# Ledger of designs, part 43: VHH binders against Putative methanesulfonate monooxygenase ferredoxin reductase subunit (msmD)

Target 1, 366 residues: Putative methanesulfonate monooxygenase ferredoxin reductase subunit (msmD), of Methylosulfonomonas methylovora (q9x406)
Amino acid sequence: MTSLARADDLAAAPLARENCAVSVETKSGVFGFDCAPGETLLYAGLRHGLTLPHECATGTCGTCRARVMTGEVDVAWEEAPGAARFKRDKGDVLLCQTRAVGDCVLRVPAEVAAKPARHQIPAYRTGLMENIRRLTGDVISFEVALSAPMDFDAGQFVVVEAPGLEGARAYSMVNFTRSADRIELVVKRKPSGGFGDWLFGATAEGAKVKVFGPLGRATFHADEHKNLLMIAGGSGIAGMMSILASAAEADHFRTRKGYLFFGVRTLADGFYLQEFAQRVVEAQGNLEVTLALSHEDPAGADHPDHPGVKLASGMVHEVAGRAMAGRYDDLIAYVAGPPPMVDGALRTLITQGGLSPSAIRYDKFG
Key: E = the ipSAE of ESMFold2; O = the ipSAE of OpenDDE; V2 = 0.75 times the mean of E and O plus 0.25 times the DockQ between their complexes.

## First folded at step 24 (VHH; framework vhh_7aqx_2)

Design e6 (from s2 with S54E; at its last read DockQ between E and O 0.87; V2 from the best seeds 0.83)
Fold by ESMFold2, last read:
Structure e6 (fold): chain B 366 residues (1-366), chain A 123 residues (1-123)
Amino acid sequence: as target 1 above (366 residues)
Amino acid sequence: QVQLQESGGGLVQAGGSLRLSCTTSGFDFSDYAMSWFRQAPGEEREFVGAISYEGGSTDYRDSVKGRFTISRDNAKNTFYLQMNSLKTEDTAVYYCAASYYDYKWLPRQYDYWGQGTQVTVSS
């Protein structure tokens, strides 16, 4: 069963019956790990402590690109957006959408390390869906009561797979606590989004879901002693909630400044605003929060119901760029949201803001 | 084996011009966005400019926009940086980098790198 993977072969290939030995040839060496039946190559490698390249971990971004050198694999999502331009005839695959059929060797065009010191090793858990509630017309908050405790850094995310729905979805933790027995997540319902539709259905509360994580490298660490810039769109705000909670625990804003820019379409689309206003009060002048309205000109500079929250017109990355001009000293930027927003923010921070690349941490979600 | 090799660096006076080339092999050049980065001693590698895989879209660091022009020739697997009106602050090692289809702004987002070519702007 040794062949170069092709689109038709990958779509039809049977799943592995037993654990498969996977070898990845990377810029920093060759690493091996076991891949369980039905498990994606990305998650198998990550749970073995390898820093395999990924951003979304769910098929959208393309960052987990690899090439099958030997062996047979199964591609679970042929039409994944992240693979739209891949050379499938050459064996290009997304690690997050690929499962082993037998022992295989892949080339990963990235530096990869084992057992990174800063981040937790991801693991599979199950959980029960609880406390599903609407925050706005299209934003849903929910909790997952985990089958086993999870340690995570502020800014990290998990992937969640609901029963009967194809594909995992990435969600940043809203909460922050050590040895968490539950996590709080938020999702923006899309017009054609199956997971959002499922959350509003009668069967979501109490449902058992699969969870893999914690994932993500866009993490906050108070002992770095940096000013914070946070730029978020949509449900990307969830990780900023976690960062603010961690910062509060460390009393970070006693000596450091924070700037949060939250992009939404209109004033009515804002959420967590009461929580942000409270964090602004607690920070005693060292935290600024701006709601950026892409589809509305605000009547005033302050939110009418949350005076500690500022308002601005424009796309969030443009609002942040204008507000932050000349204010990037000793700062780390955290950017989270849909790919176009994240790209816009990275472009702004680099080309106009002149930030050092090491000062920017980001997560892209589809 | 993927290779990117810069050439054309050297010493120039402020106000002068220099043209850098990046020749590539071992990958399908026309599938990659290409970027120039630069690094001064003691500094991190910084984005200079990028061009899309088909050549129809470019982006530049504000401090070089209007002075630097990026182009590519997919038939020759070659990527260029024309630097005009050079300033002493442009002194750096210039690196060619490749990213699959979409150009990016951070060094860690790039798949392949050249070894660099020194550009020194005197005065």
Scores: ipSAE 0.774, ipTM 0.931, lowest interface PAE 1.0, mean pLDDT 88
Fold by OpenDDE, last read:
Structure e6 (fold): chain B 366 residues (1-366), chain A 123 residues (1-123)
Amino acid sequence: as target 1 above (366 residues)
Amino acid sequence: QVQLQESGGGLVQAGGSLRLSCTTSGFDFSDYAMSWFRQAPGEEREFVGAISYEGGSTDYRDSVKGRFTISRDNAKNTFYLQMNSLKTEDTAVYYCAASYYDYKWLPRQYDYWGQGTQVTVSS
């Protein structure tokens, strides 16, 4: 009987005995909020409605960079990739990895609002892991039954904390529904282990997890009436699935075009192929799906088992760049995946595609 | 106080050249990648080019490749945009921007901005 991590085990050991008052100096002014013991500054600020800068919210992207001006803080993950070049002696920290030990003041070099304009304020929930399914050799899908319904926009993600595992992990919702009591997530197993290894284990089913969200601003809105370019790598495809679901619900592809590029290493690493085929059919020719193979040359232009899915050789951002040449009009681009892939895609879209910045939405997941 | 100040803008004929400068203060210049953006009337601010914090790497939008060159002088806290073979389409307000270590391609990814300098290319 693998001991179901009890809800009580999800409580981070408090670094402070009481709530700490946090002040952030931003380009837009000074904002204050309370931070609970053991809570990260980013999450505390976000749950209070502040639009603090973030992408991954899990220590990888570096977007939530801040400088501690006064007070004592603790950094949960000193080796976080997003902080690799930080000058620690000057007080540089990631908000998503920093906890308040006492009252503190930080400088955040970003514009910040006291309330999000269109998005829900993120909140803490608990969840139960259910329906863990292997999609490929290194990709797992799972559901989380939430303690309370969650409203979210397609393209958003949540942060999940599992018992006994250090650190939070960001996962985009695969599904789209209003007032969701269940969310579907995808994880790619990394060689270094961690959450992926835990999911592959027998103990994850039925486990209680902590969930924080919804997060992210790479969201789809049908009322924008734009064509969609989606570039995804690895687990970044999850948010695109949600976008496709929302788009389908809105009958978006009746009048708009969609282009999905999904980057994988080999043909065997592809997943959601049946879902892609279905979406292509439903879109009646207005959705194109391309699987980009970075470590294998496709035998043909079409997937052998899914004729609605095109195949291409190369890195996904390069494949997208070649395919989309001259077709960037009236388009919003969504980019999600590992940081190098996202950066490559952003570069391509900006330097070659000439897309306007407002037409690009992205999430970096480490 | 962080300051970025552009200079060198003006009116030039098509085919001509301009050199823009951005002088900075109030932050560790050597730790920042520097970029040029431009904004034409009625258009969004767009990426022109960037240089790494060490000065060893540069990137440009395709439309300016071979014509524009970015350089930096860390001792002077200044970086430059040499613009050759200017076209009417290059007419815009040019902005300098700073990002921590790595250059980026989106405006929202940059920490600091200048006030801009007008570049007008006449036919």
Scores: ipSAE 0.858, ipTM 0.951, lowest interface PAE 0.5, mean pLDDT 92
ESMFold2, look of step 24: ipSAE 0.764; ipTM 0.927
ESMFold2 (binder alone), look of step 24: mean pLDDT 88; pTM 0.895
OpenDDE, look of step 24: ipSAE 0.826; ipTM 0.924
ESMFold2, fold request of step 25: ipSAE 0.752, 0.667, 0.761; ipTM 0.924, 0.897, 0.925
ESMFold2 (binder alone), fold request of step 25: mean pLDDT 87, 87, 87; pTM 0.885, 0.883, 0.885
OpenDDE, fold request of step 25: ipSAE 0.845, 0.854, 0.843; ipTM 0.949, 0.950, 0.945
ESMFold2, last read: ipSAE 0.725, 0.770; ipTM 0.915, 0.929
ESMFold2 (binder alone), last read: mean pLDDT 87, 87, 87; pTM 0.885, 0.884, 0.885
OpenDDE, last read: ipSAE 0.848, 0.853; ipTM 0.952, 0.951

Design e7 (from s2 with S99T; at its last look DockQ between E and O 0.01; V2 from the best seeds 0.00; counts 0 for: pae O 4.6 > 2, placed apart)
Fold by OpenDDE, look of step 24:
Structure e7 (fold): chain B 366 residues (1-366), chain A 123 residues (1-123)
Amino acid sequence: as target 1 above (366 residues)
Amino acid sequence: QVQLQESGGGLVQAGGSLRLSCTTSGFDFSDYAMSWFRQAPGEEREFVGAISYSGGSTDYRDSVKGRFTISRDNAKNTFYLQMNSLKTEDTAVYYCAATYYDYKWLPRQYDYWGQGTQVTVSS
């Protein structure tokens, strides 16, 4: 009668009651910071100004890999996709999913600086959900009124925690302004996505959320004086909107060219079309916007309701590849969207376009 | 069957106020953005104002900003247009419209329409 030990009592390791001292060994040296109870090691390090490696900051990409050398830690999401290839027996963890239980020593196999050279140090803020709008059948936009103004670079994102929902979600800012009291975000509703469903509910409006940011390195800087190629799919368009806004503010398109390719399934799935039209007009011919339809053939070359927006048939990365033939000079490319789209775009840009990886900035959104 | 019914229109003197209502049935009202349009004789139908499905966002044409207010009551499947400081140029047939998506400025982008209610503002 082999007593099947009920797997039930895996008592969640008690979270630290006090701040923990964290030491991080990097390629650049050793750094130290405090980690608050329940705080992830990544966020703690970032808010102290360390340039810890990260991309999604939400357990998917695996970029924030570290090894626990000494001390006890708690992993909030053991099955995080970013940790799938980790050697757990050796102490490999995702910084974005790991909390300190006690003082600990970590090894991060990356170059790290004590403070960002160009980016703002991320911080915690509270926010109120406002102006929730359904852009399409499965895409929602909303604003967050922030407890304190936030400076950010176009292309950055924030992590949002909503009440009653487990986990943090990363969303790119759609707008761009200095000292922003409000940020606009976009969410694509997924069948299994609790946050998307929550946004469709009446309780989301006026809800208080926790915000951490700004985060991300796929940023636009007008002082680079480069032409812009933007390839977006789905909610990946958010960051591109911010980039366009920033570019407009900087009068970037007076002397530089912009190319935006936005991938959607059908014409009806398009959104921000009015904004695109406006940006095209403002750019006085130096910005081209193409809506790529993957599941529909356009009746004409131009959007019927927005003449400044071009239409094309095909996957967005393919459309971009065809359209950009011979036009890759003095260019920085921004790519954002689902992983398959991003991978396709990267391949196109590198193999067909001949772009250096250093000229490509990208975000993968699951 | 989907129905949108406008009410509250009528004759009013310049400077007066009216409140229009649009009562809906046959669809999940809470999922739709709602808009008011108006059409004067010999003119094209024009956007007046809108409210998002959540009620958290509103938009108005410039000529009615500060005078008109849109609200909604999801429990009653009704949304409203409060019109204050009415002007003779506000005379038109007012239509309510619904869209499952974000509110739009073009009439052709809407899913459902009411029959309209006449608003006449006299000098």
Scores: ipSAE 0.026, ipTM 0.396, lowest interface PAE 4.6, mean pLDDT 89
Fold by ESMFold2, look of step 24:
Structure e7 (fold): chain B 366 residues (1-366), chain A 123 residues (1-123)
Amino acid sequence: as target 1 above (366 residues)
Amino acid sequence: QVQLQESGGGLVQAGGSLRLSCTTSGFDFSDYAMSWFRQAPGEEREFVGAISYSGGSTDYRDSVKGRFTISRDNAKNTFYLQMNSLKTEDTAVYYCAATYYDYKWLPRQYDYWGQGTQVTVSS
C-alpha cells in the first residue's frame, strides 16, 4: 500500500530527516525534484508538477514503473501486485511504493512534462470524515471536509489514508465543484477490506484522514465540445458521477450526446440509479445510461424502478461495444475500473470502434 | 541503448503481399510485448496488431484481421508483420513498438519505438 507519510509522520524511532535530490531520466528529458523523508517518489514528483506515469497511484497497476540507475531507495511494499513481474535484481520499482534514502537517479520509460497547461498540481491535505452512508449492502459513500480547498477536474481522484490502517487507497471524486471544501467518495466493501470495514466501525465519523491529490489525467472538459462515452466498473463509476455533474453545470447535453455503461454483477448491485435517472431526465434524450449485468439476465430492457436506466446482459466492455457500433462520431471515451475491464474496453474501442488514441482517457483501479 | 529498427517496407500493388521485420537490441526482448502501429499523413498512429511477450497470444485491428499475421522469434530478437491482400488504405508508415510484458492498444502505453518504414500500396 502507498503511504502518505511526510517527514513529520514518521515512526517515533528517528530516521534521516533531510530531503533527497531525485533525478528522473524520461523519454522527454531529465527532471529533478526533492523528495522528503518517508515520501514516495511518485508523490514528490507529482507535487513538483511533473506528469509522472501513474494510474492507481497505490501499488496495484504497475504503470508507475521505473528503474533505479544509481543511489539508495526504500521499497515500502515489496509484494505490491503492480510489481509482480518486475526484475528485482535489475532495480525495477514502482514510483508509488518507493522512497528515497539518499540522492538517486531513476529511468522512467515515459513522456513526462513539467507543469503542462490545464494541470492540477497535487498537494497534501488532511480532512475530516463526514456523512458516512450505506448505499447498498456493500457500498458506502462518505465525504471528506478538506483542510484546504482543492481545485480538481471531473474524473480525478485522491489518495486517502485512514488512521491506524496501513496503506493509502485511491478514490475518484463523486462530486464536482471548483475550489472544493469537501469531496464525496465511494467505496465498495470487500470481505477482507480494511478500509471498508473501518468505515462501518464506530470511530470513522469525524476521524481525521490524510489526503493527496488531485490525481488522474482522464479528465472531462466541456469546452472540448465532444460527445461522451463513459464505461465504468465497480467504484470506477464515481468519476463518471463527477463528469455528469460537470457536464450538467455546463449544460453540455443541450447540444451533445452522452452514453454511460456501468458494469455490475446483478441488478441488486446497482447504485446511484436514482441519480442516473435524474441525469437522463435533465438531458432530455441526449444521455443514455445502461447497467450491464455480468451475472444476471434482465427480464426486460428497462430498469423496473428507474425507467431512464436501461439494462443489458454481459460484461460492460462487450455491452458497450455492441451498443456503440457505428456511433463513435466526434466522441471522447472515459474508462474507469479494474484492470481487466479497462483493458477490455480499450481493446474494444481501438480494434472495433476505431477511436483515435487521443480520444480515449482512462484510469485503472485495483 | 535501446534500438528498434523496421525493415521490409516498399511499394506494392493492391492485392499484393509484404513482410516487415523489426530487429531489436538493448533490452531483454523476451520480457516485452511487441506491437505494430501505422500512421498515414495527418493522422495519429493507430494500432495494427500485437503479440504477447511469450508469443502465446495476438490481437489485431478488425480491418486487418485475417490479412495480417504477427509473429516473433525470441532467439533472434526479431518481430514480424506479414501483410497479405494489401489495400490502398493500408498505405502508411509502419512502426514497431515495445512495452513491458502485456501488449497494449494505445501508443502512449509503449516504452520504445522504431523510426518507421514506409509501405505504399498502389491501385
Scores: ipSAE 0.726, ipTM 0.919, lowest interface PAE 1.2, mean pLDDT 88
ESMFold2 (binder alone), look of step 24: mean pLDDT 89; pTM 0.906

Design e8 (from s2 with G26E Y103F; at its last look DockQ between E and O 0.01; V2 from the best seeds 0.00; counts 0 for: pae O 15.7 > 2, placed apart)
Fold by ESMFold2, look of step 24:
Structure e8 (fold): chain B 366 residues (1-366), chain A 123 residues (1-123)
Amino acid sequence: as target 1 above (366 residues)
Amino acid sequence: QVQLQESGGGLVQAGGSLRLSCTTSEFDFSDYAMSWFRQAPGEEREFVGAISYSGGSTDYRDSVKGRFTISRDNAKNTFYLQMNSLKTEDTAVYYCAASYYDFKWLPRQYDYWGQGTQVTVSS
């Protein structure tokens, strides 16, 4: 993740001292909720059970766009990538980067429902950082032991706030279990990445973090009885691991096909390869896993150390497009990763593959 | 709620041409990426093509590439779809859609929609 909230760059309006009443006017009705001091409008609405639009929840994607109709708000990150084209003079804001100054009314150009099933309602939790492990030179895995159990669907994510670091970062769960006491997350270190640097430092193990979630609507459900296409880049593979775990629990691949394409730069950048190989064996020929190498031509078609994992040269969305030609029947696609990879995959699936829009689920992280 | 207005639909013989227009008085198109979608009875809306807010890039569904051309005239607040070499498979209601960001491929990624205009291609 590269997005950070920068409260010190946003001058002046004092934050609310008490809860503010917020009203959202949506395509499906008007809804109200209280927003606590310092809380973003997105998280406040989500924890009250509203299905406010979001994808990244951290300022990058723009999906949580709203317009302030009345009242005053404070925008925590004016230069957030998701707001790059907003006209501030018209009151456009990102709900995930906006806090109430007083009571306010916003317009949300989306369908919104109230109080879905209990396990879908996000909540604040605290947790302890545990089992921090380096998977590659720039990828680290860690667990969070949660203060209260969390139900989530495979493909969902949480936002994590580390002590002493500005902003929350979104991470998809790697694991899958009902009523989880802990979650497993993975982070790819970026140049100048604050959270990744903190994880590589000496103080992360045992640290207390704040967690909000579960979030995300790009979820796998075995009872839909569909073949699966999974296209992931970078740490976007995390949600696919959760999907594979859920599918295995349901014995999904006994009767259904799965295709996973994981994009990395080189062989050395691959991770979870042993886990993929195990899942391929468990699926008894109904799961295909391909590691797509954007910066390397592989010596052969099979991974030398993980025979169940195939290799291909190219960008992951191009590799998937070539491999999946004529194989899109009765299929749901899950796409996760950096914006250019996700856009490339969506373009391929729609313009060339002809998939129905409802058959494509994605998470676009900055 | 903002509404886009499509026009130019109608009945046309296979192999013929038709030009669709999309306008609105409620906002300036110059800040919006614009797309055409279409929907045959019993089907989901499907992407036809899109143009960036500047007009600098376009994309098309493979089945219409080379036959359909998207353009925009920001001075007239109008977005066009020129359809040539029409086939019976092109029969659908055609929708104009707009978003602040660069164009997208999925209907749920667009903020504003028109009511649609019927295009019927006879054999």
Scores: ipSAE 0.593, ipTM 0.868, lowest interface PAE 1.8, mean pLDDT 86
Fold by OpenDDE, look of step 24:
Structure e8 (fold): chain B 366 residues (1-366), chain A 123 residues (1-123)
Amino acid sequence: as target 1 above (366 residues)
Amino acid sequence: QVQLQESGGGLVQAGGSLRLSCTTSEFDFSDYAMSWFRQAPGEEREFVGAISYSGGSTDYRDSVKGRFTISRDNAKNTFYLQMNSLKTEDTAVYYCAASYYDFKWLPRQYDYWGQGTQVTVSS
């Protein structure tokens, strides 16, 4: 009578009951920090001030790659896209998807500092979901009332965890303010996106969420005194909105030029159009906004309902490339959107525009 | 309280067709996803089908796929359920529901409901 071991006993590898000591070997030296039970190695390191490499912080990009040298770890998401090319047999892991089960030693093949030079150290906060608003058929904006004020740089994002949903989601702040009690985020519905689906439900309003941030390095700084090129697709526009807000606050466009290209499929898929129009007016001719339509030909060169917003046909990176010909001087470029778009934009900016990679800041949204 | 109004229900023989309509004068459908539900005697209310606010997306329960078609006319502020090849098991009270949100599969309270229309399919 061979007792069929019920598949239910796959005992979730016991999460550490206590804080684990983590040692990270980097190109810059060895650093140490404590990792709380259930906490990912990336978040633990970041909240201690280490400048660990990361982009999405949610398992997609692969930037937070590390090798476990010694110790036991638990990988929360084994099938994470960012880990698809990893040598798992050698101990390769994503820091953002890995929790310490015991004391461990990691190797991170990057330069790391003990403290960020300019950015705020990220922290955990709670938040309340408020003012959920549909922008388009598949795009929703919402606010999060934070348990504590957050200082962030325009272009940064937070990671949000919702009740009953597995995994964390990264969202760029749409707004910009000092010591923000509230942040505005935008999400595009994805077929596999539990959080997006949840947001389209009535139960999301008033829900308590966990927030970690600010994160990201694609940030705007007025003191750099550079012209701004912004190329966004879909929800990638969120960070650009924050950048525009920060630039406006700093009166950046008094002396500098801004170029925003927002890629959507059709005219009807456009959003934040009123905001664009306002920013264009405020910039007194020094900000150009173009809505790029990839699946529709515009009837005219200008948006029919929003003066100051230009229309163009084509992929956003192509539109930007054509429009920016000869205009790449003294410029920092920001790129955000789906990976194919970002890759296309990077190629255009580097090969056609002649921009240095150091002049391009980008986020890939999977 | 805003109410949706269903119409088109009745008695039909198995294999027959029926078209249900849902309308209201109290709000514009163009901002709402529309769904049909049904409830048979002694059974729980179940999802039948839905259409997005733009009409670009539809979804159906498996048992009605290929037989039922959902459409909408925003200009007429009317939502439709075309039921073909009706079966006895399709007998139920059919309800129209409207939601500002497009996701029908989430446990949620719809913003507006109809009173229901009886559909009876005889053998």
Scores: ipSAE 0.000, ipTM 0.217, lowest interface PAE 15.7, mean pLDDT 88
ESMFold2 (binder alone), look of step 24: mean pLDDT 82; pTM 0.837

